# Miniprotein binders against a7ua95r516to809: the designs that were tried, part 182

Target 1, 294 residues: a7ua95r516to809
Amino acid sequence: ASLSLLSISDLVPDLQFIFFWMSNAIEILYFIQQKSPAYMQTIELMDDKAGSKESLLSATISANEEAMTILEEVIMYTFQQCVYYITKTLYVVLPGLLDCNPFGTEPSSEQCRRAAGVCVCAVCVMPEAVRRVVSVFQTTSDLLQQYQVHSEIQSQMFAYLFFFTNVSLFNQLIDKGPARGWFQRSRVLQIQASVKILLDWAKGAGHNHLAQKFFAKFCSTVTILASPPQQLSQMSWKALCAEHPSLKPVQLHRILTQYQLMAELGPLPIWQPSSEDEAYIYRTVDLLESFENH
Below, E stands for the ipSAE of ESMFold2; O stands for the ipSAE of OpenDDE; V2 stands for 0.75 times the mean of E and O plus 0.25 times the DockQ between their complexes.

## First folded at step 11 (miniprotein)

Design ye7 (at its last look DockQ between E and O 0.88; V2 from the best seeds 0.82)
Fold by ESMFold2, look of step 11:
Structure ye7 (fold): chain B 294 residues (1-294), chain A 85 residues (1-85)
Amino acid sequence: as target 1 above (294 residues)
Amino acid sequence: DTSDELRKRILKLIIEALRLFAEALRLAREGNPEEAEELLKRAAELMTEAADIARELGDPYLIEFVELLLEAVEKLIERLEERLS
């Protein structure tokens, strides 16, 4: 009995159901927010001949507050349910980004030949591993649009999906990279190109700001590992920390250690941690990122 | 005022229906879709009663509130029945 891997397409009916609950809760919440103030003004202006205006106003305020609380909880619960199922799908497909070769083996495309370095051949087909990840993001975007989910909630969802993607890729690279050979320069350049395809999708989908913000740790890691030795060897520990603020001291130290090994560099005095950071470079609890938002 | 008491009754029915709506969601997600449907049917009964009262009063805010919730609940019942069939 092998594990059944969830495809995003298998989840669409369930996600449609959850998004439908969410969209209805949002519509009712928006109605209350937009119409309740005017309604309460009409109650204030009513003729209070029976002396019941204050009781009705109090009941209306209480009911609207409770209704909004219930609806906000439904929206939060449906959001968490969507994120749960979508991230389970992402978890399965994301490691493939670290193993794929986005440059392909065919040399014949003129645009692919021009982009033989780290550049992505945008006119060529997307590598299958990248396509699987993009499919999750695109399906999510299509569902959010289908159910007319408010743009703020769409942004929050992609913020978390990009956060999850960053944590998953970073942890896999750091934890499994030595055994999988992912720190070799040729592999790092392939990883960089694959991530660029994903970032280009995010830009085209209108999520560039979110991708820049939430992929920072993984992108910093790949940028360091892809840097030429002449360039990186000129940068001190302090300068590297300042250029890559998303990396904790233990994370930066581990990345630099792997860089030295793959570039066949001996220890570099310029990379010695500051005295304040030296105590933290061995905190293995801080090496891997938590999937929970701290 | 009888009109004000009817408005307060509609508000109570709305809140009870919203509680059923939220609980039905949790039941459906926890693998109890038949129980979720029963709660939604109860919410629909409450909103049908509330709609009759709201239309008699001619209160446009309460009419729209009740009709939005009733429509949402009825669409969800339809989707649950499709899954249960």
Scores: ipSAE 0.780, ipTM 0.955, lowest interface PAE 0.5, mean pLDDT 85
Fold by OpenDDE base, look of step 11:
Structure ye7 (fold): chain B 294 residues (1-294), chain A 85 residues (1-85)
Amino acid sequence: as target 1 above (294 residues)
Amino acid sequence: DTSDELRKRILKLIIEALRLFAEALRLAREGNPEEAEELLKRAAELMTEAADIARELGDPYLIEFVELLLEAVEKLIERLEERLS
């Protein structure tokens, strides 16, 4: 009950605090990394007054190492906390993406309506369910930019968030899709359109490569399910494996089996797994993606 | 050399301040922002002392390091105070 009410906006104050702490730690760490080598060289060039130079150098090395260790722990902790809170909000909003009809006339956001009439910005024209997901990512981007977080940390953050999103959507689609009718062509096309809007946002935000990489499994699944029966029935198991390398054999087999049932297709010998893959298609443990394998 | 001993002292103060900085984060996240603020204030005191010594020595690296950490701690105190108001 309480989690369903949690919006990203409600978490912004806490996230701001964590990001602020993280950014300060990164700045100090960067200072040590950039300046400490030159300082150690300065110590090495000092006159050796009674052997104190070696002791000072040793103390400086040890202090720098300890300082960097402490700062790295702070950065890691704050990063994990950010990810934890952001993924909680994603967990709440992601199911709506699978049920979204992007072709429907949904009203524009209330915020844009107040200012100047019908806002035609890319976010305002998004379906509400897509907008909610995008809002989580946009808020994350804005916070990372606001606190001038290093680009590598930003990339890692988005990599994980896209990974989490892909795992969540993929697992929901595979597990609940048949029962919820998400494997029906019309519903698949809605999902495909919704995901495209999200991917277009990611592209516009400069995260195209990460999005393509980490959404590969979900996108492959949607692409297969969106394929017309006449087209998909002409593709061999081997061809499908080659075209969708992100899918494990067990996953591809499950998708094709459910597709066959939904489309009322008879047995298709062309979709028969290779002898090499035959052992793997029964590994049900590999069917769903794990959140731990990142 | 007394100057080298002073540099070592500054480094020790920096490390202690960083430990307090890290612990303050933990406390703040555990719902003890007042205790977190106290640790940060202690860290600021240590960095103020370290800054005075570093300036007296005229060591540019240690001055910059201590001032950077002091600024970070002071900004965090300000943010905590805003959250507690």
Scores: ipSAE 0.825, ipTM 0.958, lowest interface PAE 0.5, mean pLDDT 91
ESMFold2 (binder alone), look of step 11: mean pLDDT 84; pTM 0.810

## First folded at step 12 (miniprotein)

Design df1 (at its last look DockQ between E and O 0.97; V2 from the best seeds 0.83)
Fold by OpenDDE base, second read of step 13:
Structure df1 (fold): chain B 294 residues (1-294), chain A 80 residues (1-80)
Amino acid sequence: as target 1 above (294 residues)
Amino acid sequence: SMTYEVTIRTDNPEYLELIAFALRIIAKAMNLRVEEVRREGDTLRVRISGTPEQVEYFEELVELWLKKKGIDARVEVREV
């Protein structure tokens, strides 16, 4: 099946199955953790018949650890499967976010028009490309809530999804941005507005801190590119490094170089990397983000 | 060590696989030997080997877990 046809809605039945087992495995884990100490204590209080008690206790501890390990493996496996399916869906919809014009009168999605008439909810007024991305996150949130998944696991899920989204968007912007015209100020402002909608959703969903943390690199890139030439040309390399600590020197240098070309600015001595950073600006291996760093 | 048959009957047969999984994990966590797990319609039959005290505690844990999950099930234990 072409990846282009995969919607989050098509994956919901599979995700429901996985979330069911993940949630229940977590609950069983906590149940065992809560009850095992009392059970061990009952063994400890048994009559010591010729050293059999210590052996029984040791065997029970080992068996308990094995049971916990099995549960942890189920939790990890189901978590990974969820991430795998959700990120595949994100991979399909994320490129549309960079090409989106949120200021245009794009027709409201056919789906909202069919079901409830003119919905003026925040989601219905979103550009289609933004809405598709938000729909993936919202569906994930709804499933996590439906199956009452532990809050820590929910946080880990969103942390990874935001990480993945940031890496994907950042890499696409850096790699394809110049060729696609995404470094043009008008396009950057569109991207900035689209990302703001996503961040506003994340804030409304209770994930503001995670979103700010994991989108920092992409947001910094967009912020620099959205800056007026008059303002950005007054900022030194050191000042930009300090304001955008999420960017590696090679990344900042690439952004500024492309900005300079786009804005038709002559060489700016103020943007010259420090002697300390000069060795790092040519490390092309560090230019793009890795998906493995999570 | 004696062998016991644990019978679980539920009006929620959709949870029988989950119940079977939970029982296996609980039994393992208690160092009980699970000899057999059989599904017969809406009934799960589990053969376990252990001491009377272990099996009693196992029954209590299973009942507590079922209650926590909100699954309406009857647990019966018989020595075989």
Scores: ipSAE 0.789, ipTM 0.950, lowest interface PAE 0.5, mean pLDDT 91
Fold by ESMFold2, look of step 14:
Structure df1 (fold): chain B 294 residues (1-294), chain A 80 residues (1-80)
Amino acid sequence: as target 1 above (294 residues)
Amino acid sequence: SMTYEVTIRTDNPEYLELIAFALRIIAKAMNLRVEEVRREGDTLRVRISGTPEQVEYFEELVELWLKKKGIDARVEVREV
């Protein structure tokens, strides 16, 4: 698929090509790592003609390291290409999670509706917008398994995909939420339910720890917004920072401001930032997150 | 010191580019000089320079890698 295609299914042929080379480069790297010691020993045990054995061994060690470096570069490049294609697809489908209503969920296909009691799958019992995101994650997982990609690389890929998902959802909510009505109580509960479906997919796929780590900022935001006013109004700024360490002061301040507007609460002294944080609550440059991984 | 031609024939020609890459990398890892790699339909021809002992070890590694990968291929080595 080209960059102009937005569906994950249209990108599968290109992803298959990239995964093929990535997985094979990993396997060749492992093969060389496992076989090199024995080969080096054969050089060490060879007859020392003209006293050049040390130079030959040194050159062979250097060449071996160069070969492994080439493979590492192929692996990194192909990994970056996979992430690029997949996140382009995610970027298009993720905003729909903030607009969908998971409480009105219907089966998305006639086959799933007819087999509801016999065969139930996550894509059949979730709203279309959530299904589009799950489809990207599931297709990625299926391809990684199909090409037997090393488990550590699979974990790194989902770590980045969850990071990207968190940044995209958080930035959209903060930036567009007021105009789109996404801070309304009913809307927040719908968003919370939609995210729960994604977290359930990640748990079932064996990625629960990664999802918990990398969705923390967005989940904290939704947790605060979903909290009953009686409970939240009793939590100090210090307590909220301690419960939600993933949120920067400017982010927490913005979330509480939107909460006050929607719950029709006046200013609360208990939410006054600490003197340390007061310097940072208006730093607009820190409000939105970067998609770049440091 | 001597030049050898490694010929790879396979019923899976879709893997020839991967095989060529693997051979280059394995040779590099052994500090063997690959002088030429040519693809002729279902056949890959690789020219490599080394001692008979080094090239025999190289052939063994290539055959082991092909077997591990499950690629049906014939490997032949001839001094040229």
Scores: ipSAE 0.770, ipTM 0.948, lowest interface PAE 0.6, mean pLDDT 86
Fold by ESMFold2-Fast, scan of step 12:
Structure df1 (fold): chain B 294 residues (1-294), chain A 80 residues (1-80)
Amino acid sequence: as target 1 above (294 residues)
Amino acid sequence: SMTYEVTIRTDNPEYLELIAFALRIIAKAMNLRVEEVRREGDTLRVRISGTPEQVEYFEELVELWLKKKGIDARVEVREV
């Protein structure tokens, strides 16, 4: 009854049912697409009685299109339901990723190994908060594979999940980060390491291009916050925008302002725009908003 | 056109809802009128109206789809 008590494992039976119907609807769609031309040809080859063949052919084309539309609606509905349940689970687990320490894992003697004549005692254990997020993506991948969902639909689903994750993490970091201390350099480095684990998972799963595309905004934000303040203060506004094209100018300006307020980085201020740069910020925002509204 | 009853019996009755859905979609794609669909335990009965040629083609597509899915089912068609 509580969102905090829901795990991805609890949703697997419901997801299996939805994936079953989605996979079968896709299969039937392809079956109809492949077999319809031959059937239409049999109609064209039948004896024509005063134009009845043309009427039948036209009606069959219309009926075929309606059948395809029904299948597309079932596929879209089941896809949206999967996304809904998976993102609902992600929503609960994602904030933990911003508040965990992947560097806090203590070495164990049981994890000591020898490599190239050197004994190393390191534990490469994923923090529980990160493991919960990876588990959601892995379970999704497993279900798509179990029901043999075509690669194109799989890519669309992960594009949506990565987009949601990126937006959710970005909004959490920007809105709550100052109050939670997440803009402190040590915390930013922890966040960066945790995000790298997600990106590494995505690469291993064959989704590197999707991850690079859809995590760009959050990755740019973390990169800026991890950057030395001296480096940031020396860059022009045009150079900052060019290095971070995934961020809207107003978002970039907000990030820099919050970083300056939270970091207390000594006598050197974080980047200050010239009057011309400020005008550029406002003009760029207006232009992008105009394109989006059209 | 004539009315035909298509009877499908399977040892996997959990698939009957999927089979019913597939039959309705295939019939619709072929512009065949589905008059009635009934489930009786492990058996699905579908009444369709069409020419003998259309219904024969429909039976072939249904059997091909079942084979492709690996569903063990017996398809019988009779004129009613």
Scores: ipSAE 0.750, ipTM 0.944, lowest interface PAE 0.6, mean pLDDT 80
ESMFold2 (binder alone), look of step 14: mean pLDDT 87; pTM 0.844
OpenDDE base, look of step 14: ipSAE 0.789; ipTM 0.950

Design df10
Fold by ESMFold2-Fast, scan of step 12:
Structure df10 (fold): chain B 294 residues (1-294), chain A 80 residues (1-80)
Amino acid sequence: as target 1 above (294 residues)
Amino acid sequence: SMTYEVTIRTDNPEYLELIAFALRILAKAFNLRVEEVRREGDTLRVRISGTPEQVEYFEELVELWLKKKGIDARVEVREV
């Protein structure tokens, strides 16, 4: 059966199987690492009556390294399978985040009646598109917790999921933004609010540092696009580069060009690239981000 | 080296595949040769070759790992 067209909920049984094996392989790896030194010391301290101690120690070290390699391969394979299916689900739901309105449109009569009991939360209603993305992250967190996966592996998984989300959103905005109207300030503010919901979830889940690190490029892009013309026009190219170090010169130049177009600003020399950066602003291969991080 | 049969009986046969994997890896890590692994219902039989000292340590590791996992199983080791 194909997992491509399923929601994250539909993938849970298959993901549980993969997480089960990954978690157990990790535990066995740590168990062997913990027990090996004591055994090696026992061999070292043996009475070597037959002259076989060195041979046994050498053979055991080699066998131990081989066992560790097998476990590392199993862990890597299962980790990559989890990441593959989770990111495949993210890829389907992420574009919706750029089109949704977290400030909401007037609810239907049925939704109004339900919301009347919680009027204070009308401004905090999570759009369905954002809920789908959060559900993928929450389900991943739940599975990691259910199988008691070590915190370092949890951190690596969320680092990659945030990396993937950042690249996907950035590429969609830069590549398709002009045709979709996503660079208009009203739409940018909606995108900014939606992304804040994801960042707030990450903070609540204990992943604030990872989210700040891996969402830097997309957050910089949205911050620039949301800036008032009066404020942005007073900043030099050098100042913008310094405030947004995650952006490549070609990326910053493209963002500023779109901002200038959408804000109906005249030519502004202050946003011209430095002579050092000018050679790189037309390198098309550097405009969009790669999904490969190793 | 001598040959030993490790017999594991469990009321949780759903874990036998995991147990078999763990035994193979643990045996390899501590330089024991696995000759055969056979499953018979709720029982796993593993034939290993090694020194008496290696096999005794291996038995202790298997029992400790099963206890950590919370798997209800009985381990028996016998020279063949």
Scores: ipSAE 0.712, ipTM 0.934, lowest interface PAE 0.7, mean pLDDT 83

Design df11
Fold by ESMFold2-Fast, scan of step 12:
Structure df11 (fold): chain B 294 residues (1-294), chain A 80 residues (1-80)
Amino acid sequence: as target 1 above (294 residues)
Amino acid sequence: SMTYEVTIRTDNPEYLELIAFALRILAKAQNLRVEEVRREGDTLRVRISGTPEQVEYFEELVELWLKKKGIDARVEVREV
């Protein structure tokens, strides 16, 4: 309840505490991995009778594995807590991105510095709804940097955040889009421009590869919906499937159906599913993405 | 195997919870038995049972870890 009303900046102290424990658990794990092999070798080199050395070595190996398991559980728990709070914040701000009009944003005099009519404030062109989403990603990046979290953990965190964002945006667009008018061409172009700002941020932050991978489904959807009728009408079902491999047949079919309705296309090119795909178009259970897919 | 008391005194008592966690994990990694962990203000007292060689190596690991973390602390080990 209270946390659902907080901005990402309000959660920073709590996130700092969780990142502190996660970072320290990771460092202790690496410390043990570096030091334990040498110690165990030392035990093995000790002079002893009656097999007590072998018993000690065996017990120490077992205890060492248990210690590492405890650390791995702490790392996983703290990672999941960070992701939980960050994605809960994203969930609140993401719908605003779909209703955002980035083309109507004009710079305020307070936010821009001007000389001879030149505006030097990049922030002036970022809509508030997009800024809120970018702020969540930037705060996450700042915390990972502040606590010197290893690059592989950073990549895992952004992979999940991008995955969550993609699923959330895709599901909202497919499920609620028809009723909300989000499939109207003017709205699709606004969504496309907003998404580009997010992807540009990811590229600037060094996460271009992850963004391309995990935003593929939503990006494909927006690309199809933003396509000119002349261009899209020239593509066969097979060509569309090949160009948008992230989309399931039922998803592609729903997107094309909405495109036809909103673009008011006349007697239309038939985007006919392959015989293999035809059965899957009717599998409505596959329409929306799962947050638990792995 | 003998019983030892490890005393950690620090000018940064805010780190005592982290230090206690690290000591428990490092002791477990070496198959040392932790009998008791007590916090008294700026001081942490840990009672452990093990061989003199195990306890000596444990002390070295604790000191090395504290140095790596940049935590100002004094480590004292005594047989009890």
Scores: ipSAE 0.671, ipTM 0.920, lowest interface PAE 1.0, mean pLDDT 82

Design df12
Fold by ESMFold2-Fast, scan of step 12:
Structure df12 (fold): chain B 294 residues (1-294), chain A 80 residues (1-80)
Amino acid sequence: as target 1 above (294 residues)
Amino acid sequence: SMTYEVTIRTDNPEYLELIAFALRILAKAHNLRVEEVRREGDTLRVRISGTPEQVEYFEELVELWLKKKGIDARVEVREV
């Protein structure tokens, strides 16, 4: 038997069990919500003893609320378990996305400059690292469909998975990017092409709005880094903040500093923080994103 | 309140854990006290206490839920 690392496929049986219980708890919750008014009417129509009827109604309302709380706890727990196992798998495969090459050949520096931040000269292929990430999202979608999970819950799950992916990729790029060479133009264009594959998958799966919302920070970062010097040099700090509202001042400043270094721009900074933002660019605690905050 | 035994017989015993869970939650939602839940092969026996009106509605609700889920099961309720 293979000693290979666990893939999303290896977790499917365990995930099926959790999705089964989550789906059924949700269905029971909705069933009770639909039927409880009819039962309250049954008590009201009893019309026997005013005191005993009022007491029974009150006790039943309280018991109904307790039952709903139990179901909500089961739903929350099973949802969190699904997210835990899926994100654990994502955590293992996501770093590969920053190192892979979706182009048939490495794009040359000249070709990348001519493409204005997009490589139009090479044929894009889906690297194995990107396929592994897409497989996690596709398997999640398949399980949600298999157990007929309501669209609102599906949206909540993909919102969290996209949030997790965005935080993981952003933090790795900012923290390790300089040492790994990820801020080099050719590497940034490869990263941009790889993330586009994920965004295209999300659009096809009906989650375009969620992907745009939760990938905003990483997409803004890659967009800035992929911009030609001619275009970025013409933008003020205020204009960049307006176009990239998802980035905190310290994050935007770090990105622009790396870009300036790679683009061989003059020694004087082109992108000066506003006086209002200046204090915040020194807050290193705000540089990396938290997995616990939306 | 009175004590009743609810007996669920099913040709789909793989669903018995789900049925037991659903019964416990549905009983709780209708202010019925669950005293005991026992499995005997393809059969669940649940002892509950409540008013006759509560138990009658509960029985109808359980039958409706089983039908909606497509689980082949028979529900019997007897006063103990």
Scores: ipSAE 0.701, ipTM 0.924, lowest interface PAE 0.7, mean pLDDT 82

Design df13
Fold by ESMFold2-Fast, scan of step 12:
Structure df13 (fold): chain B 294 residues (1-294), chain A 80 residues (1-80)
Amino acid sequence: as target 1 above (294 residues)
Amino acid sequence: SMTYEVTIRTDNPEYLELIAFALRILAKAWNLRVEEVRREGDTLRVRISGTPEQVEYFEELVELWLKKKGIDARVEVREV
């Protein structure tokens, strides 16, 4: 009510300023790395009159290391600031992705048929909630391109943004899903279609490898929940663990429990954990993901 | 060591803060002491201490960096 939703567009001027300094600090760092070896070699070959060559070389190496440290600190600080503002915006818009319908207002027949495939239905439209998330990623990509940020730093930024998105969506689905009805089959299929739009954007942007890596946990969760009962009921605990290695035993157990509760059909088989995993299915501390780097 | 004044004049004064930052970092990387940095309109004046050989290489680095950035600027160095 009282708090206006801050869009990514509102942050562009501030982000442009931060990206400007980050890109220039990175470029200066690379310039120094490229030019310093030749100068150091020149000192090494110098005639040691007055006995000061070793002192000059040592002092120059030390000064060079200090300059590099300052630049690394500036790069780290500006990178963290960009990530902070971008993820703060993402955090606000991400819950909408779990609550929207990419099949439109007339989705009933098409939703039922496209459980694990590409959305190829003529009625499919990008929901406003998905558009807002895509807008954050696209704006980030545009800024990285505008300031010609090195590809490695671009990859690090999207790796973190995808990591953040995965953790946020996974935690919200697991923690709030039961109360919100998100585990109902019709809602899961909508979530799956929305996630597909994000993954397709990432592929188009050249980040398919990062998206596959960092969305693995949330994608595994949605895949299991969207699985037909006939398919899921024939899989053993070991087979599910092998197919979904990103999920911890407690997470997989919780997902399967929700699947059983939301099933529209008759009784489902019990998925018994292996003896190796049995101790871990009760580790509630491992249920939700941390936003801290591991 | 001798004291030198590096003067940079540019038609792009919006880059003067970046140029000042770059000069401070480049000087430090090459073991030159920055005594003073002053902005006067479209001109940046940097007072540095170092050997003649160090300052000559520094001038070459600064000119090369400015060229790489596409910043139109004139660099002059004089002993004070």
Scores: ipSAE 0.686, ipTM 0.921, lowest interface PAE 0.8, mean pLDDT 83

